# Designs tried in a protein design chat: VH-VL binders against Arf-GAP with Rho-GAP domain, ANK repeat and PH domain-containing protein 1 (ARAP1). Part 22

Target 1, 186 residues: Arf-GAP with Rho-GAP domain, ANK repeat and PH domain-containing protein 1 (ARAP1), of Homo sapiens (Human) (q96p48r954to1139)
Amino acid sequence: ASMGDTLSEQQLGDSDIPVIVYRCVDYITQCGLTSEGIYRKCGQTSKTQRLLESLRQDARSVHLKEGEQHVDDVSSALKRFLRDLPDGLFTRAQRLTWLEASEIEDEEEKVSRYRELLVRLPPVNRATVKALISHLYCVQCFSDTNQMNVHNLAIVFGPTLFQTDGQDYKAGRVVEDLINHYVVVF
Below, E stands for the ipSAE of ESMFold2; O stands for the ipSAE of OpenDDE; V2 stands for 0.75 times the mean of E and O plus 0.25 times the DockQ between their complexes.

## First folded at step 26 (VH-VL; framework fv_felzartamab)

Design ra5 (from pa5 with light chain S92Y; at its last look DockQ between E and O 0.86; V2 from the best seeds 0.00; counts 0 for: pae E 2.6 > 2, grease 19.5 > 18.9)
Fold by OpenDDE, look of step 26:
Order: C-alpha cells, then sequence, then structure tokens
Structure ra5 (fold): chain C 186 residues (1-186), chain A 121 residues (1-121), chain B 107 residues (1-107)
C-alpha cells in the first residue's frame, strides 16, 4: 500500500506525536545511535514494509526490542512513513516558505523565520518536527562513531521530509539549520 | 542542468600514479554524495569509491583499497581520485557519478562522459 | 556478498517486447536500478526503485522485481533502444553492485 493517512489521523501519544514516530525514534535512540551510517544505510524492503504495515495498523501494539529488529529496517520504516505523508511533515501549504527561509543569510533572522513557520504548522506536525529534530540532534552527537554529522543527516532527511527525491538541496539545508539551531528554534 | 566533466586520464606505467578530477556544475555540489565508477574496455560497470557530502567519510571497492584515495573540494565543486600503485587491471574509463538517495536505495542519476586511464608497460 | 547475474545478450525484433533479467539472491528485498549505455556514451538511468521512470524516459520502459529476479521490460522496442543495460543494487556488505550487463540487439 503506497497510500498513507495524514499525520493527524495517526495514533497519537501524549505529546501529539504519532506513536509510530515515537516507536521508531525510541528504538533507534536505544539501539542505533552508534551504528555506522545510521539513516544512510537501507533496510530490506520486505522487512521494512512489514514493520511499517504493522506500525500503521496499530503502532501502540508494536513493541520493538533490541535484537528482534535490525536498526536499519526501523530507520527505513520511519523515513518511508515520513516520506509517504500525503501532506508532508511541513505541509504542502508551507513547504515553499520553509525552503525559502533556508536562503536567509542572517542567522538571527533565519532562526526567527523558522520560529514563525513552526507556529504555522498544525500542532501534531509541530510536535513531530520537534521530536524528530531533537532525535537527529542526538544522533549527530555521536557522529565520531556513526559518521552521521549534521550535514550527512541533512542530505538524507531533506529529500525524505520535503518529498523532493534528492533534487532540491534547500530541503537538506532546512534540516541542517533546524538541527544546528535546535536549542534556539525549539 | 547537472554537468560532470572528468579529466586527468592518460597512459601510465604499472606501479605509477595518476590523479583524476571531476568538475561539477549545475547543482549544489556539497549536498550530494559523489562516486567513481569505472568500466574496463568491453566490460561492465564497477563501482570504485564514494565520498560523503561533508567530505569526511569514504568507501572503496576491495579491488582498490589501499591504493586509491577519493577526495573532494566543495569550494571548487571538484571531485578527485588519487590512484597509486596502478595495475593493468585498472585500465578503464572512469566515470564521475552523482549519488541520489531514496528511502531504501542509493543510485546514480548523473554521469560524466568519463576519462580513459590506460595502465600499460 | 550479493552477485547480480544478467544474460550477456538479448535480441528482439522492432516493435516486439524485450525482457532483460537480473538475478540475485533475495534481490526482491532491494531496490533495483537500471541503466542504459549506448556505445561511446555514459550510462543513463532508466528505472529506479524497481519500476519508477525518471523524467524523460519513455513509457515503454518498465521494471519489476520479486523473489530472486528483477526484470527490465521494453515494450514496442525501437532501434534506438539498442544498447547495453545494467542492473544495480545497494548492498549492506558490498555497497554498490552492478550486474554484468546485457547487450540488447534490435534486429
Amino acid sequence: as target 1 above (186 residues)
Amino acid sequence: QVQLVESGGGLVQPGGSLRLSCAASGFTFDYYYMNWVRQAPGKGLEWVSDIWGSGGKTYYADSVKGRFTISRDNSKNTLYLQMNSLRAEDTAVYYCARDLYTDLGWYFDSWGQGTLVTVSS
Amino acid sequence: DIELTQPPSVSVAPGQTARISCSGDNIGDKWVYWYQQKPGQAPVLVIYEDSDRPSGIPERFSGSNSGNTATLTISGTQAEDEADYYCQVWDYSSDYVFGGGTKLTVL
């Protein structure tokens, strides 16, 4: 099934974060932070698809345990989930404004712009973006081990989050900016 | 449009060294992983090496490990391949290729015209 | 390490359907990419993610992947389709892996 439900239609946790996102992020945080090439490496299609289907069916009933799931399958499931969002994580309406914000040269102005744009997002989207960027910030803290610095993560997640198939560098730049300025933006 | 132009190929003796360059234009170079892929005369494609966007992480095919070094200068939009201890079996057209990512795969969407490296006594 | 096997050559008459196989252990669990290479030219991506076409690639090109075999299909094959075709996957252990290539001849 290539058709996904909207982000707000997902099972939501206490902080308006989809449980599917929480499950994946939590597992990767526990088992994948020091994995070389985390989020760059690809999972197996069949395993990733099965996991994603299970999570979409009932994320609350899925309990990922260390050793039972390959971390790359989980990371791939998360990326595919985000990529398949009908309206995208940053919404179709706001997508271009985010990309344009990345071109602001003044860092303080840029941070202010990102703050404004975050307020424009639906609550579930805003909460999910915050949770994801927080997680990626954590991942890059282990870049000496996992080789995934902010820039490398941005190259991977830019296309995923903005659904650009890797052709728009601005998408990566937005992700890079959000990770680098996580503390002041969120 | 995306453009990749290889240079530096030529004739070299076994044991010799050669440095290839790839000039990139038409895209934001530092936001893409770059690769070298080679093709021996009348043979198939063989991946040689890749380098990540930040220029820190590199990977090599077993056939070239310890002899080849991939690098990049993002300020010059240029990819390099330093080839040392060259062997006859290294004779090939060397392609520069841009790497794109999807959720479960990496592939080459753009290729240069290639530069010929001939290793012969 | 995964190895991809292609037939060395395939022949087809103009207007007929050409099928090029790419075999590998559990290749169905990977994205397969296909490249076309004409004589003296660089490879060109014609299929990505098993079955998707890049912009500019004719609709007569299609792909499938299941089990141990991926297939590039060219319906209504034309003279300009004569070329070498390579399948490719990304592998955890082997990184980028190409098939041996298939020469497609249009008779």
Scores: ipSAE 0.466, ipTM 0.827, lowest interface PAE 1.6, mean pLDDT 93
Fold by ESMFold2, look of step 26:
Structure ra5 (fold): chain C 186 residues (1-186), chain A 121 residues (1-121), chain B 107 residues (1-107)
Amino acid sequence: as target 1 above (186 residues)
Amino acid sequence: QVQLVESGGGLVQPGGSLRLSCAASGFTFDYYYMNWVRQAPGKGLEWVSDIWGSGGKTYYADSVKGRFTISRDNSKNTLYLQMNSLRAEDTAVYYCARDLYTDLGWYFDSWGQGTLVTVSS
Amino acid sequence: DIELTQPPSVSVAPGQTARISCSGDNIGDKWVYWYQQKPGQAPVLVIYEDSDRPSGIPERFSGSNSGNTATLTISGTQAEDEADYYCQVWDYSSDYVFGGGTKLTVL
C-alpha cells in the first residue's frame, strides 16, 4: 500500500485490522510499554519513512525484530500511517459528530452515543479503532513507568486520529473518553 | 485568541530566588504541554524547562537542573517557574511558550512577551 | 545531544533571496522549526516540520532539510524581514535544541 491509501485498501488480518497497524502495535506491546514517553517522542524521520514505506509495500512480509528498530521509529510510523489516511480513521463524514459527542454532559448518554457512532463506522475502521484504543489502554496501564497516562496519550492521538493541527481540544477528549471507558464501550 | 502573560521578573542578587508566573487564556490549558524559554541580553534562545499536560512529568536543561522547578495549576490556567540559587548567567527575558503537537512533531506555536530577570549585585 | 550551528549574520539586498543555514549532525532525520524574532518582540514561528508555513506567514518563506543542513529561504526579501532567525529541533535524549541565531540584515 502506498502513501495515502484508504484503510480498506490495506492488507487486512483475520480480524479486519490492517496488518500495518497490527505489526506496529504488536512490536510496541512487546518492546515499548515501559519506554518513557512512548508515542510522545518522535522517531528519526529517515528511519520512520523507510519503515513505513516497507510496511506500505507489503506489510505481511515485514516482521519487526528487537534490536533492529527503535520503538520511537515504530510508534512514529504508526502515527504517520494514521495521520495520512485519506478519509481518516473516524471518517470525514462522521468527524464532526464524534467531536460533538465529547461535549455531552451525562456520562452514560455520552458512552451510549460513542457506541452508536462506532456501529456507524465501516467495519475496518471500527475494528481498527477498537485495536488502537485497546492498545492505548494497555500503554496507560504502564504509565507509572512510561509517563503516558490517558491524558498524555489523548494529547498525541487526538490530533493524529482526527487529523487536526492541535487547536481542537475535542479530538483529545474523544480519545480520552474512549480509553477511559474502553471496557464498557467495546 | 491564545494569550500568554508572564509576570514575576525583577532584580535579585546572586543566590536569591524568584517565582515566575504565566497566565494562559484562549485555549484549553491542560491539553497543552508548556515550556519556559529564556534569552540572555544580546544572545539567543535557550530552552529551560518542559511540563506535560497533566503536570506529572517535567524536564530541565542541564544549566538549570536542580535549581529550577516548573509547575502548573490547571484549575487556574497558570504555569510557574520557581528559580532558586540564581546566578548572573540566569539574567534573561523568560518566555512562556505553548507546545503544540501536529504532524508527528512538537513546536512552540504561541509565546508570551516575556518577563525580565536580572541577577546582579 | 545535537548542537545546531547558524551563521551569526546574513545580509541581502531588497528583493533578493536570503538563505539561512542550520547545521547539525544528521539534522535531516529530525523535524526542524524556524522562528523569527524582531527587536523587542517575542519569537514567531515561520516554518514548522522542515517546510510547512503557519497561517499568516508569507509564501516567500520556505524551508528544506537534508543531510546535515536545514535551510530557511526567504525569496523577494523585504525590509520587514529584517530580524533574528532561530532553528530548533527535538532530540531523542533531550527536549529542545535551538541554534545560535542568525541576524538577517536587508540593506
Scores: ipSAE 0.512, ipTM 0.800, lowest interface PAE 2.6, mean pLDDT 89
ESMFold2 (binder alone), look of step 26: mean pLDDT 91; pTM 0.928

Design ra6 (from pa1 with heavy chain S57K, light chain S94D; at its last look DockQ between E and O 0.87; V2 from the best seeds 0.00; counts 0 for: pae E 2.6 > 2)
Fold by OpenDDE, look of step 26:
Structure ra6 (fold): chain C 186 residues (1-186), chain A 121 residues (1-121), chain B 107 residues (1-107)
Amino acid sequence: as target 1 above (186 residues)
Amino acid sequence: QVQLVESGGGLVQPGGSLRLSCAASGFTFDYYYMNWVRQAPGKGLEWVSDIWGSGGKKYYADSVKGRFTISRDNSKNTLYLQMNSLRAEDTAVYYCARDLYTDLGWYFDSWGQGTLVTVSS
Amino acid sequence: DIELTQPPSVSVAPGQTARISCSGDNIGDKWVYWYQQKPGQAPVLVIYEDSDRPSGIPERFSGSNSGNTATLTISGTQAEDEADYYCQVWDSSDDYVFGGGTKLTVL
């Protein structure tokens, strides 16, 4: 029901992407790309929790419609889901290697390292990372409107994805790098 | 360890100007939102302003909008607060605070010791 | 904008449980953060996300939040816990809102 399920135990859709992730990303893409402060702003805890519970219970039966859900509740649900992954999106085993990769100064070497690390991820994790980073790349394309450039998204998603509570800047840097080099990394 | 050191406080007349600085160390400065929070003598905490890591986005409390300007120099790990048209009610200890993000909120995990600004004729 | 209301003062005997309330409309739908401030010092975070403790904060500090009231609880209150305590929330309007503060006196 809650934080006990791994990513691979979720309902999976096409391309090994959890349906819960797809539902949230799809809705935000449709309704939230131009929302000021998207992913920085927070939803209401009660609404976010209820939505997340519904998605965890049966993501396939949840149909998010424009006007019925606040985009910040949906974005918060997605972030909460990712944050609560028992093994994290980048897995506990590979977490430190990802953070270390962010310290590589040579950009070509760094990109190569990220490619290598992606191959090491379980298929579901790899697919989910790709889908999420692709989505964030799309979000930052509207940064003039939503005020969420790559750096701002990295500050928000770094702690979320690496479960660092915001104290480790390297987490944000990884996310920043993946967004900036999305085309060549994936 | 995270360290924040405010400076620039002092005595100023009403209508005057003052510029505060906050020197940050012990963390990667540009990956954090930074804030000013003030506390009038014997009063509570009041958020004043924040600035995003890239320095592009700024927010202000209504009480200081149009008079205060927050800025940062990431190359110097320094946060600034330019205060113009100062009023007696601006008298306070001004704290520099680092902002952290959680799932549904922002909060201040690190604070400087503050610098006193006194506005008096 | 949400307004947070705290009692101006709370007194407790050593070893007893202190409870400090923070009231606001639908505050239960927001994360509440708590800060401790001793005389002449900067605030220190003691609770985040309603009930979580930062590293270094004693286990006797706990928090809860539901409905219109968040509560900071200090069990087995000690003399060193005498301080001002502030609740805080983040508003979607990009404001940080503090309560008025509560002076905790340990008798």
Scores: ipSAE 0.699, ipTM 0.896, lowest interface PAE 0.9, mean pLDDT 94
Fold by ESMFold2, look of step 26:
Structure ra6 (fold): chain C 186 residues (1-186), chain A 121 residues (1-121), chain B 107 residues (1-107)
Amino acid sequence: as target 1 above (186 residues)
Amino acid sequence: QVQLVESGGGLVQPGGSLRLSCAASGFTFDYYYMNWVRQAPGKGLEWVSDIWGSGGKKYYADSVKGRFTISRDNSKNTLYLQMNSLRAEDTAVYYCARDLYTDLGWYFDSWGQGTLVTVSS
Amino acid sequence: DIELTQPPSVSVAPGQTARISCSGDNIGDKWVYWYQQKPGQAPVLVIYEDSDRPSGIPERFSGSNSGNTATLTISGTQAEDEADYYCQVWDSSDDYVFGGGTKLTVL
């Protein structure tokens, strides 16, 4: 693939969170939490692609201003960035282990397993997972307005983060579990 | 192994009511949005309604708003369409369709065989 | 909502290239999906997100989308490709819009 495509090749902020992720999350936190269907909706293809290209080129130079970017274009750029990661956010090496952990019946054991798996992720991946799940927890706090409760967010982000084409419900289960247990897992 | 089987179609008079069912199997039903799509005889496809995975949010085409109600029972893996105040123009084959999210978009990846609703005097 | 216009029919000889258009105002800024429907059967997805093929769809199916027109292209058309073809978009009001359909005849 081209240089700069991997998560670790991104410009990073103070806590090892890619600037591209932070820019999108920050904008949606400021402007998109009350937007009905946020993350379920898709932005305009050309605007989303143009924004994503700018962020990949130099995320630090991109300024997302209210009124200049539609929240659905920003949310789609973030989702596409995560979808297109060559090794995925949870890494190919650990993908099956994460998916199998979602099937643990005992809730306390499952949470403990997620904590264990998180420490095994590369630092940038772990920081990005924490930032994303924290953000999605915030989004669901506004679900009475935006209609995106934990379950609906998991339907979108499961396939996005695990790159499963939507056919493996366990991907959604992992995301749902992480949001529901954010405080104790992270 | 995804299977969607519609039932409940039939002949009704204008102003009547019908309830359609769609039995789902081969997948974890509550992790998918579900839709009804219809096709009048000799005509094209028309989207009718969708319902989100948790069952709380529902959308309707303008042609059926106020007359049709979509619902789901995730414990029974079943999708429903309650059709009231039926009109001749509601005559169609009604398809149950699974909504799939990939590549930042939504589309119908699996369809049932359809059930025929005929509204005539 | 956007209105999608397709030609009612397209005829091609076997082995020729069929092109089925789907016209709509600024359709190039939406994801376009194409469904094939054979007589007496439910629709089957053949192109998603403008140009991508689902698993099991032959390479002779391709798609493009720009400006006001999306196009489904079938190269080397075979008799089994004879069917109705529908384009579809999703809009931000959670509404799925279909084109009127195109009957492809392979003579």
Scores: ipSAE 0.512, ipTM 0.794, lowest interface PAE 2.6, mean pLDDT 88
ESMFold2 (binder alone), look of step 26: mean pLDDT 90; pTM 0.904

